# Ledger of designs, part 274: miniprotein binders against q9h3h3

Target 1, 235 residues: q9h3h3
Amino acid sequence: EDGFTAEHLAAEAMAADMDPWLVFDARTTPATELDAWLAKYPPSQVTRYGDPGSPNSEPVGWIAVYGQGYSPNSGDVQGLQAAWEALQTSGRPITPGTLRQLAITHHVLSGKWLMHLAPGFKLDHAWAGIARAVVEGQLQVAKVSPRAKEGGRQVICVYTDDFTDRLGVLEADSAIRAAGIKCLLTYKPDVYTYLGIYRANRWHLCPTLYESRFQLGGSARGSRVLDRANNVELT
Key: E = the ipSAE of ESMFold2; O = the ipSAE of OpenDDE; V2 = 0.75 times the mean of E and O plus 0.25 times the DockQ between their complexes.

## First folded at step 20 (miniprotein)

Design WL11 (at its last look DockQ between E and O 0.96; V2 from the best seeds 0.82)
Fold by OpenDDE base, look of step 20:
Structure WL11 (fold): chain B 235 residues (1-235), chain A 85 residues (1-85)
Amino acid sequence: as target 1 above (235 residues)
Amino acid sequence: DREELIRRFERLVRRAERLLRRAEEALKRGDLETAEELIIYALMSLKLAKWIAEMLGDPELLERVEELVERAYRLLEEVERLKRE
């Protein structure tokens, strides 16, 4: 993916954030209703623009599930952006450490595990597993992109409160794996998204902090989480 | 925060216990693949729980994790035995 493609995808994701969401909120809705909600709004069938015959008649930006412990805290995103502009103007070197410090200073600490899946049963099954894990309190919040007209891959995002909390990142990985997800996972801090740091950025910053691979067979059973910045396995 | 670490520990342990129970049920059904998968998930959770227990320096928490780890490996050995039959 070239930088332009990554920027375009990010712009689309930001636009989706502004459209209505289909939300199951476990704080207000009984867990017993989850299965009916999942059946009503399978991600592979929910369309981005409410196409005829889809479960949704109106545009949907995201399908989301909120756990009992979910508390939205976005931090000071505006202050973060202003500080980032000032930093760029200063000509000071920009490192992953710089971004981490900006994130901490402005309390923009959220991050997410990402998985990309083709539309279909496997996606819907994966989403159902994640949604259940959220409702059961194993995860805090997750969202999945609706089906695009072009039939591209859909993304499931599983959030953690603090990308600097390695234990929390690993806990979320373990919960995702326990939900039956076996595909490649990548972890991205939201600060990178807010600052427009995508693939092939001019600072050569990797927007992916962690990568998780899962293996059932062989000597190395389980999830392997790689710190991409340091090229060190955490598990 | 010690209390938060304890909460995290307990969540991981509860997950592991649930997964091990489900693995035992899968074994009873003869679903060895599912049993193995569930045991692996349990071990992943127990690894993190062990790490927390070590961070806390709590021998009682360590003992609880070790007991569950032993249970997980016993189940895994049983799965492996049955796969060879």
Scores: ipSAE 0.767, ipTM 0.918, lowest interface PAE 0.5, mean pLDDT 92
Fold by ESMFold2, look of step 20:
Structure WL11 (fold): chain B 235 residues (1-235), chain A 85 residues (1-85)
Amino acid sequence: as target 1 above (235 residues)
Amino acid sequence: DREELIRRFERLVRRAERLLRRAEEALKRGDLETAEELIIYALMSLKLAKWIAEMLGDPELLERVEELVERAYRLLEEVERLKRE
């Protein structure tokens, strides 16, 4: 349990970002081609490093779907990283408010709902639902990890463009649920990812800003979304 | 801004309308579980649309949302009635 560090997690994330991605881009590809593309590249079968007998012979870092309205703008990530380094050398306290302000100042406001699923038909079905929601305009952009060599759970990331827009984050949650996704969702602002801040970080920051739990039955039907920082229900 | 809020409102309402139509179709087939879950998804979308209508201060948008909410509850009541039969 003491074999991984934040530096290892950041390095693997960067390597995946730099390797080739498999992308369905609705801005340049007709929506009618989506189902064939999904059948060709199920995330449970696409391998991280390529394998004979898999759909890909070369490494794949991510499988992604870009919606018609997707407009890439990660903000001033270099300025964010420089300011972060300066802050660390200053000796000043590092708090969740510090990260929020850095993100606002440098316009690095995107974030993502995360879901973790075991490889198999459930993962492929969930991804297909999300991908359709993106192409239909209910979500803007999503990605899913390929199958790793050692196996284990894979992650679907569904992006929103501003983590401070709580209503927009809730709108994405509702679109995810309408795609049939019933599992636990956690929300992580991209500022934490760009700075390499994960669960076991030395500043004891919590990168999970929101949690969403869903019920169909009982007295409390629908999503219940909790603001983890304040222990306050948003829904 | 106001244009963006109206765009988000319309998206949420269109989603709810599609979900309710699908719920009605499921109900006609006797697929009560599917109908129920589609109604719940529609109500989730309508709750957010209502918040936007309130932020816009537009009573016509709010009325449109409330009509769909009433339709959703009528369908849910029908589903619950059929489950008891």
Scores: ipSAE 0.781, ipTM 0.927, lowest interface PAE 0.8, mean pLDDT 88
ESMFold2 (binder alone), look of step 20: mean pLDDT 89; pTM 0.880

Design WL12 (at its last look DockQ between E and O 0.86; V2 from the best seeds 0.81)
Fold by ESMFold2, look of step 20:
Structure WL12 (fold): chain B 235 residues (1-235), chain A 85 residues (1-85)
Amino acid sequence: as target 1 above (235 residues)
Amino acid sequence: DREELIRRFERLVRRAERLLRRAEESLKRGDLETAEELIIYALMSLKLAKWIAEMLGDPELLERVEELVERAERLLEEVERLKRE
């Protein structure tokens, strides 16, 4: 990747985070309004910059649903980033264990299951299922990216509170599957995102901590979740 | 935290019970594919509930999970048998 292109892609990601979000907040909005909201703002039709004919007239960075139990807490991100810089200059080894400890020390414990889907009915149906699971209290918070002009794949992010709580991550996987989602899921702790650690990083860290594969029929039914950091199956 | 584990256990069991009731409704409608899906989702929730009951060392909770697993397995066998006909 050239540095110019990577910096522009990073700037676009930051701009999405800073642009307005379309939010259904179950803490203040009756659950009975959810289906109408989903019909008004399907992620296949909500455009990133408010194209003519779309349901949104202004830029939208994300479409999100907050559950009744959602309590936003990013932790000490600034302290995390400072400690990360100090660690890098210390010459000490950088491993998944040191990142885990850094995340614990600074209370940056959230993470997310990710799925990538093309625009269309399948994406909108998947999002609706996830949104209902959030409002019903099976999941705490989720977001989906809006439609890009060229119609590339979009991402649904389903958050969990604590990536070190393997049982909680598996509970979220089971809730996602119960919403009818059968595609590959990957799990990324937010600590990797806040530190800008991606697949081709110089430390050979794997930002994808878990993978979930689902099989409905046959002899091996359900989710099979692989722990990428330790190369073991959790399920 | 024991109380937190019990809360998570109860949530998983309630999810499984709801899924099995929906599976029975789907079976009565003859929608075997939906019934199968719902039973599998219930079994996934029950697997996690069983792990929690094992962590707690609570045989009463284990018995509750095992009863629901037996119900789910019988329903799944019924669905699979009907699909072969």
Scores: ipSAE 0.750, ipTM 0.914, lowest interface PAE 1.0, mean pLDDT 89
Fold by OpenDDE base, look of step 20:
Structure WL12 (fold): chain B 235 residues (1-235), chain A 85 residues (1-85)
Amino acid sequence: as target 1 above (235 residues)
Amino acid sequence: DREELIRRFERLVRRAERLLRRAEESLKRGDLETAEELIIYALMSLKLAKWIAEMLGDPELLERVEELVERAERLLEEVERLKRE
């Protein structure tokens, strides 16, 4: 993917964050209503701009589910960005360790498992599994992108509170797998998004911290989580 | 935080137990593929629970995990046996 394409996709994702969200909040809505909500707003049918005949008449940035334990904590994103600009100006080397330290210092520790799926039944089924896992308290929060006009892949994001907590990252992977999702997962810290660190960035930083592959058969059953920075399997 | 680790442990164990029950139900229905999948998911959760138990140095938690692992492995062996028949 060309750096321009990655930047464009990131800009679109940021723009989507500013549009209205369709949210199921398990803190305020009974879990028994989840199935009806999922049926009303299947991600494959919810359109980004509220196209005629879609379940939504207005633009939708994201479809999200909040678990009982969800507490939004974005940390000091502004301070993070200022520190990042100062660091760039200093000409000091920028490493994954530098970004980790910036994230810790500014309490911007959230990250997400990402899966990309084509619009359709498989996407809606995967989303339903994730949404249920969130409502059941196996996961804290998840979101899925609405259907774009171009019919491209939709993304499901499953968040963890701390990308530096390897156990928490692995717990989320295990919960996603238990929801029946078998596709490739990539884990990205939100700090990379806030700092505009995408594929083919000038610092040669990999924006993907972890990858998870799942296999049912063979000697290696289950999920294999790879630390991309160190090229080490965590599982 | 010890209490948080215990909460995480209990969540993983509860997940594993639920998955194993569902696997047993699938096995009773003759759905060997679903049973196997559910057992694998349970084992994944139990692996993490074991790590937590080890981190906590709690032999009782370790024993609980080991019992569930043994249950999962027995079920898996049964599924594998039935797939070969």
Scores: ipSAE 0.841, ipTM 0.945, lowest interface PAE 0.5, mean pLDDT 92
ESMFold2 (binder alone), look of step 20: mean pLDDT 89; pTM 0.875

Design WL13 (at its last look DockQ between E and O 0.90; V2 from the best seeds 0.81)
Fold by OpenDDE base, look of step 20:
Structure WL13 (fold): chain B 235 residues (1-235), chain A 85 residues (1-85)
Amino acid sequence: as target 1 above (235 residues)
Amino acid sequence: DREELIRRFERMVRRAERLLRRAEEALKRGDLETAEELIIYALMSLKLAKWIAEMLGDPELLERVEELVERAERLLEEVERLKRE
């Protein structure tokens, strides 16, 4: 994916954040209603713009599930952005360590495991597994993109509170795997999104901090989580 | 925070225990593939629980994890045996 494609996808994701969300909030809704909600709003059928015949008549940015322990904390995003602009103006070298320090300073520590799936039963099944894991308290919050007109892949995002907490990142990976997800996972801090750091950025920063690969067979069973920055396996 | 680590530990252990119960049920049904998958998931959770127990330096927590690991490994050996028959 070229930089333009990555920027375009990011702009679309930001635009989606501003549209209405379909939310199941486990803090206010009984867990027993989850299955009915999942059946009503399967991600493969929910359309981005509320197409005729879709479960939604209005535009939907995201479908989300909030767990019992979910507390939205975005930190100081404005301060982060200002500091980032100042840093760029300074001409100082920008490294992954620089971004980590900015994130810590401004308390913008959230990150997410990402999985991309084609629309259909496999996506809906994966989402149902993740949603259940959130409602059961194994995960805190997750969202999935609605179906686009182009029929491209949909993304499931599973959040963690702190991308600097390696244990928390691994806990989320284990929970995602336990939900039956076997595909490639990539972990991205939200700070990279807020600062517009995508693939092929001018700083040559990799926006993916971790990758998780799952294997059932062979000598190394389970998830292998790779730290991309250090090229070290964490598991 | 010690208390938070303990909460995380207990979450991982509870997940593993649930997965192992489900694996045993799958095994009883003759669903060896599902059983194996569930055991692997349990072992992943137990690995993290073990790390937490080590971080805490708590021998009782380590013992609890080790017992569950042994249970998981026994179940896995049984599944593997049955797959070879």
Scores: ipSAE 0.816, ipTM 0.933, lowest interface PAE 0.5, mean pLDDT 92
Fold by ESMFold2, look of step 20:
Structure WL13 (fold): chain B 235 residues (1-235), chain A 85 residues (1-85)
Amino acid sequence: as target 1 above (235 residues)
Amino acid sequence: DREELIRRFERMVRRAERLLRRAEEALKRGDLETAEELIIYALMSLKLAKWIAEMLGDPELLERVEELVERAERLLEEVERLKRE
């Protein structure tokens, strides 16, 4: 199985948005119940369609944790989409700067750090660490895809509320690393998802805005975070 | 906005303090690799706390960060010393 990318997984995840989600909502559920919930619904065992023997008997689109400070704000998505349509018919150039401005104007500022892990203990352990960080207030919202097929990697999405707040994006990176996660992270603003802009799009836009690489050895220990749009290292 | 930056600063500092305490416990049990990792995570949080203190223009907050950085660096030196033994 080749051809899968973060963009393809994100596209499948969008299709899954319509199915039921398994949610731990810290705003209405005591934090002391988190460990039992994590044990009941490990992402390596929760199946996309409710296979026999799964913890879930019905389809699951996403497994999510909402923090106590989570305040949903998708922004003016309808206005964003209308302005996008007008821009495409205007003959004006479409650039990363144009998308940034549309996102700012319509307050569609959320984005997410992504990590891809194979099903198993490492995925379940990583998800548990992220979920605890959300409930403890270090992160606001996270979700993980259910198990879809053998050998396929699953994705953990860790949201931030403003992709233009570079410090806030770095704060989330540091919380993810403190949960013990050392793999490559890529960051994608939600504006690309709402406009249906994925890898190989006709405008040649790159949906990945930031990348984080972590290292323990060498003179530059910690995260190395690149801003791909400006070709600048933030750390 | 200033109150939000102070909350973010305190979150980064509290995270670093917890990580350093966990690093000290790992060091006591001889788990030098875990101790090193936790110190690095603490220093990452402290770097962000320093930037927030600079944005706030508050020398007392900056001094708090520098004291924690010094503590983290002393602890890392101890870990490195023990790895040579």
Scores: ipSAE 0.758, ipTM 0.917, lowest interface PAE 0.9, mean pLDDT 88
ESMFold2 (binder alone), look of step 20: mean pLDDT 88; pTM 0.863

Design WL14 (at its last look DockQ between E and O 0.90; V2 from the best seeds 0.82)
Fold by OpenDDE base, look of step 20:
Structure WL14 (fold): chain B 235 residues (1-235), chain A 85 residues (1-85)
Amino acid sequence: as target 1 above (235 residues)
Amino acid sequence: DREKLIRRFERLVRRAERLLRRAEEALKRGDLETAEELIIYALMALKLAKWIAEMLGDPELLERVEELVRRAERLLEEVERLKEE
């Protein structure tokens, strides 16, 4: 069940990238307009296909917020994919290190913290916190999936520029936590998305590099970030 | 890039300071749960700021972080005391 849902969610995410986005761009729009924009386009009400009565009449792939320092840099995705095909054909072992090296070589270094939330107030509140953190310059860019017809969980993606920069990954985790988000976070490099590496892949690669758990009580207060590849806590 | 690390440091410190101010305001309102949460978030930011200061080898930055950590810890002790009351 978990594998099919992950591939389906990934296919949906790729399809959604091709549809129009609802974007708040802090580079061009005053921060004072954020609250009105959030009220106009709450993620729990924005529908994937522009259903009657939704805030959007047209299909929406993603709702996104761009920070002041946001600069889109996707690297050489085509070269990455070609190198990946060649690697598969070579029969050489594929490891997390192999993927890291491919990502570095082709400058495809972006990654994202992911959180999955049910549609409703908690999702909208979480998104508002993230959007504010982006506009305030604590985060660079974030997006949230619109509501699907099936009423499934929506995903918030918070990006970092470099998945190899552990400090940057931890900074983003800290900012997400400071926005009031307490749920499980998983970190996935975009290279894994571009190469179609999902749960239960034939290479047995874990598509999640990091996992963050937050705890308020007990001896270990705060966020615990686990490196899944090495099974080491980073915090 | 030293300048990039300094910018990161300053962002973390500003976040921590804002969170600590909000925690103090929560304490004044008697909202101990919110205060504790905000302090924890501040300490998380300060931990990363400390790492940056150590990476930079800058004793002034380290001192600034340590001062804020002490402030956060004092506030946390106050919250804990008030919860036991």
Scores: ipSAE 0.838, ipTM 0.941, lowest interface PAE 0.5, mean pLDDT 92
Fold by ESMFold2, look of step 20:
Structure WL14 (fold): chain B 235 residues (1-235), chain A 85 residues (1-85)
Amino acid sequence: as target 1 above (235 residues)
Amino acid sequence: DREKLIRRFERLVRRAERLLRRAEEALKRGDLETAEELIIYALMALKLAKWIAEMLGDPELLERVEELVRRAERLLEEVERLKEE
């Protein structure tokens, strides 16, 4: 039914990126204004295309919070994409190591922890916790998808600036958990997003680099973080 | 680099200290569930801080972490004791 899943996901991502975003920017906005902003724009009620009865009258691609340390730097995305095309035509093997090296060479190092939640109180509460962590300086950048017309789960993305810096990725996991988030987290480097590589890709690459599972009880309490590329537990 | 590791260590220690102070206040109120959660979050931050102190080979940093771990473990024992009552 969906023979072009990767192309569909890439088109959806580009459309959302091109539409306006609702942004709380801690670099220019006092932290005391955050609670009012969160109440005005709960992600369970902000709609992708501006439906009647929603807080937004125009399309919204993403709802985002920028921390005081946020410094936009996507790296050499055009060079990355050109090198990717050359690799595809070269006959050389395409592996997770190949993508890692491309990302390093072109300085496209950012990535994100992802969580998927149904619309409602749980989503809005989780987003508020993440947004507060960003404004407090525990995290640097986060975004959440608006509610789609057809319903379904929404996604919160929590960014880190270097997927090769495993301590930084684990530090972000720690901050997310400290905000009260107990659900499954998966981590995707941005290189996969910029190259349009999603879970159902033709190269059979796994875009999920890390997976974090959390529990409070038992002898294994805390996060258990798995490196999916190497099948190694980091924690 | 070494400077980046030291900054990360300090952030993680400060996070753990804040979490433990909040856990102590929750325990004072009798809110055992909140106290336990905060202690676990503190121990997660301290685990990362300990790895950094070990990578830096700095016994002063390692001792700071171990002091906080002992504090967290004492608080967790206290929470567990109070739950049986």
Scores: ipSAE 0.760, ipTM 0.922, lowest interface PAE 1.0, mean pLDDT 89
ESMFold2 (binder alone), look of step 20: mean pLDDT 88; pTM 0.874

Design WL15 (at its last look DockQ between E and O 0.86; V2 from the best seeds 0.83)
Fold by ESMFold2, look of step 20:
Structure WL15 (fold): chain B 235 residues (1-235), chain A 85 residues (1-85)
Amino acid sequence: as target 1 above (235 residues)
Amino acid sequence: DRELLIRRFERLVRRAERLLRRAEEALKRGDLETAEELIIYALMSLKIAKWIAEMLGDPELLERVEELVERAERLLEEVERLKRE
């Protein structure tokens, strides 16, 4: 899978935030209802704009599952954006370190593991596994894009609450793998999303902080997680 | 935060225990591929738990993890032996 494709899909997905979402909220919905909900709304069949024959009659921006302990906290996004503008006019260098410090200062610490899958059974199966992991408390919150165009890949986003907490990011990777997911995962802090920083940005920043590759066979079985900022393997 | 680390440790150990029980059940029914996957997932959780136990400097926590790692490694060896036959 191409990492450039991942960033394009993430940017396009942000435009969908304003449309209605289909949400299974474990805080208000019994876990026993999850399997029926998953069967009604498979992400390969839920359409972005409510196409004929789809389960939804209206546009859907995202399909999401909120865990029992999910507590939304975007942090001080307005302050972050103001400080970002000030930084750009200051003449100071813009580096991954300065973005990290802005995110810490303004408590915009969330981030997400991303995976891209073609529409079909594999996507629906992967999403079901992630959704169950969220409801069971192994993960906190996840979302998947609806089908916007036949043949296009869809994205599953699995959130963590603090991209600087490496143990928490690794714990989430292990939970994703335990749900049976073996594809490439890339991790993007939300600060990049809120500041509109994409892969082809003028500061040459890489919005992918971590990368996870999984294998069952050979001498290094399990996840190999690379910290791209420091070029260090965490696992 | 010590309390956060302990909560994370317990969550990872509980996951590993569930995965190993499922692996044993898969092995009993002859599903070697499923057993192997579950053992690997358990070992991934235990590796993180071991790091936490080492960071906390708590020999009781480390002993709990090492017992589970040993159990997982015995199961994996059995699965690999059976796959060669």
Scores: ipSAE 0.796, ipTM 0.930, lowest interface PAE 0.9, mean pLDDT 89
Fold by OpenDDE base, look of step 20:
Structure WL15 (fold): chain B 235 residues (1-235), chain A 85 residues (1-85)
Amino acid sequence: as target 1 above (235 residues)
Amino acid sequence: DRELLIRRFERLVRRAERLLRRAEEALKRGDLETAEELIIYALMSLKIAKWIAEMLGDPELLERVEELVERAERLLEEVERLKRE
């Protein structure tokens, strides 16, 4: 059940990338307009296909916020994919280290913190916090999935420029937490998405590099970030 | 890049300072839960800032972080004291 859902979610995410996005670009739009934009396009109400009565009449793939320092750099995704096909054909062992090296070689270094939330006030509030953090320059870019017809969980993605920069990953976690988000976070490099590496893949690769858990009470207050590959806490 | 690390440091420090100010305001309102949460967020940012300062080997940056950590810890102790009353 978990594997099929992960592949389906990934296919849906790729399809959504091709549909129009609702974007707040802090590079071109005054920060003072953010609240009005958030009110106009709450993620819980924006529908994937532009359902009647939704804020959007047309299909929306993602709702996104771009920070002042946002520069899209996808690297050489085509070269990455070609190298991945060649690697599979070679029969050489595929490890997390192999994927890291492919990512570095092709400059496909972006990754994202992921959070899954049910549609509603909590989602919209979380998104508003993230959007504000992006506009304030605490985060570079974030996106949230629109509401699906089935009423499933929506995902907020908060990007970092380099999944190999552990410090940058931790900085983003700290910013997400400071925005008031307390739920489980998982970090996934985009290279894993581009190569179709999902849960239960044939290489037994964990598509999640990091996991963040937040706790306010007890002896260990704050965010605990676990390196899943090495089973080591980074915080 | 040293300059990039300094910019990252300054961003974290500014975040922490803002969070601590907000925590102090929450304390003044008697909102101990909000104050605690904000302090924890500040400490998270300061922890990373400390790592950057250590990486840079800059004693002035370390001192700035330590001062803010001490401030955060004092505020946290106050919150914890008030929660027990």
Scores: ipSAE 0.839, ipTM 0.946, lowest interface PAE 0.5, mean pLDDT 92
ESMFold2 (binder alone), look of step 20: mean pLDDT 89; pTM 0.883

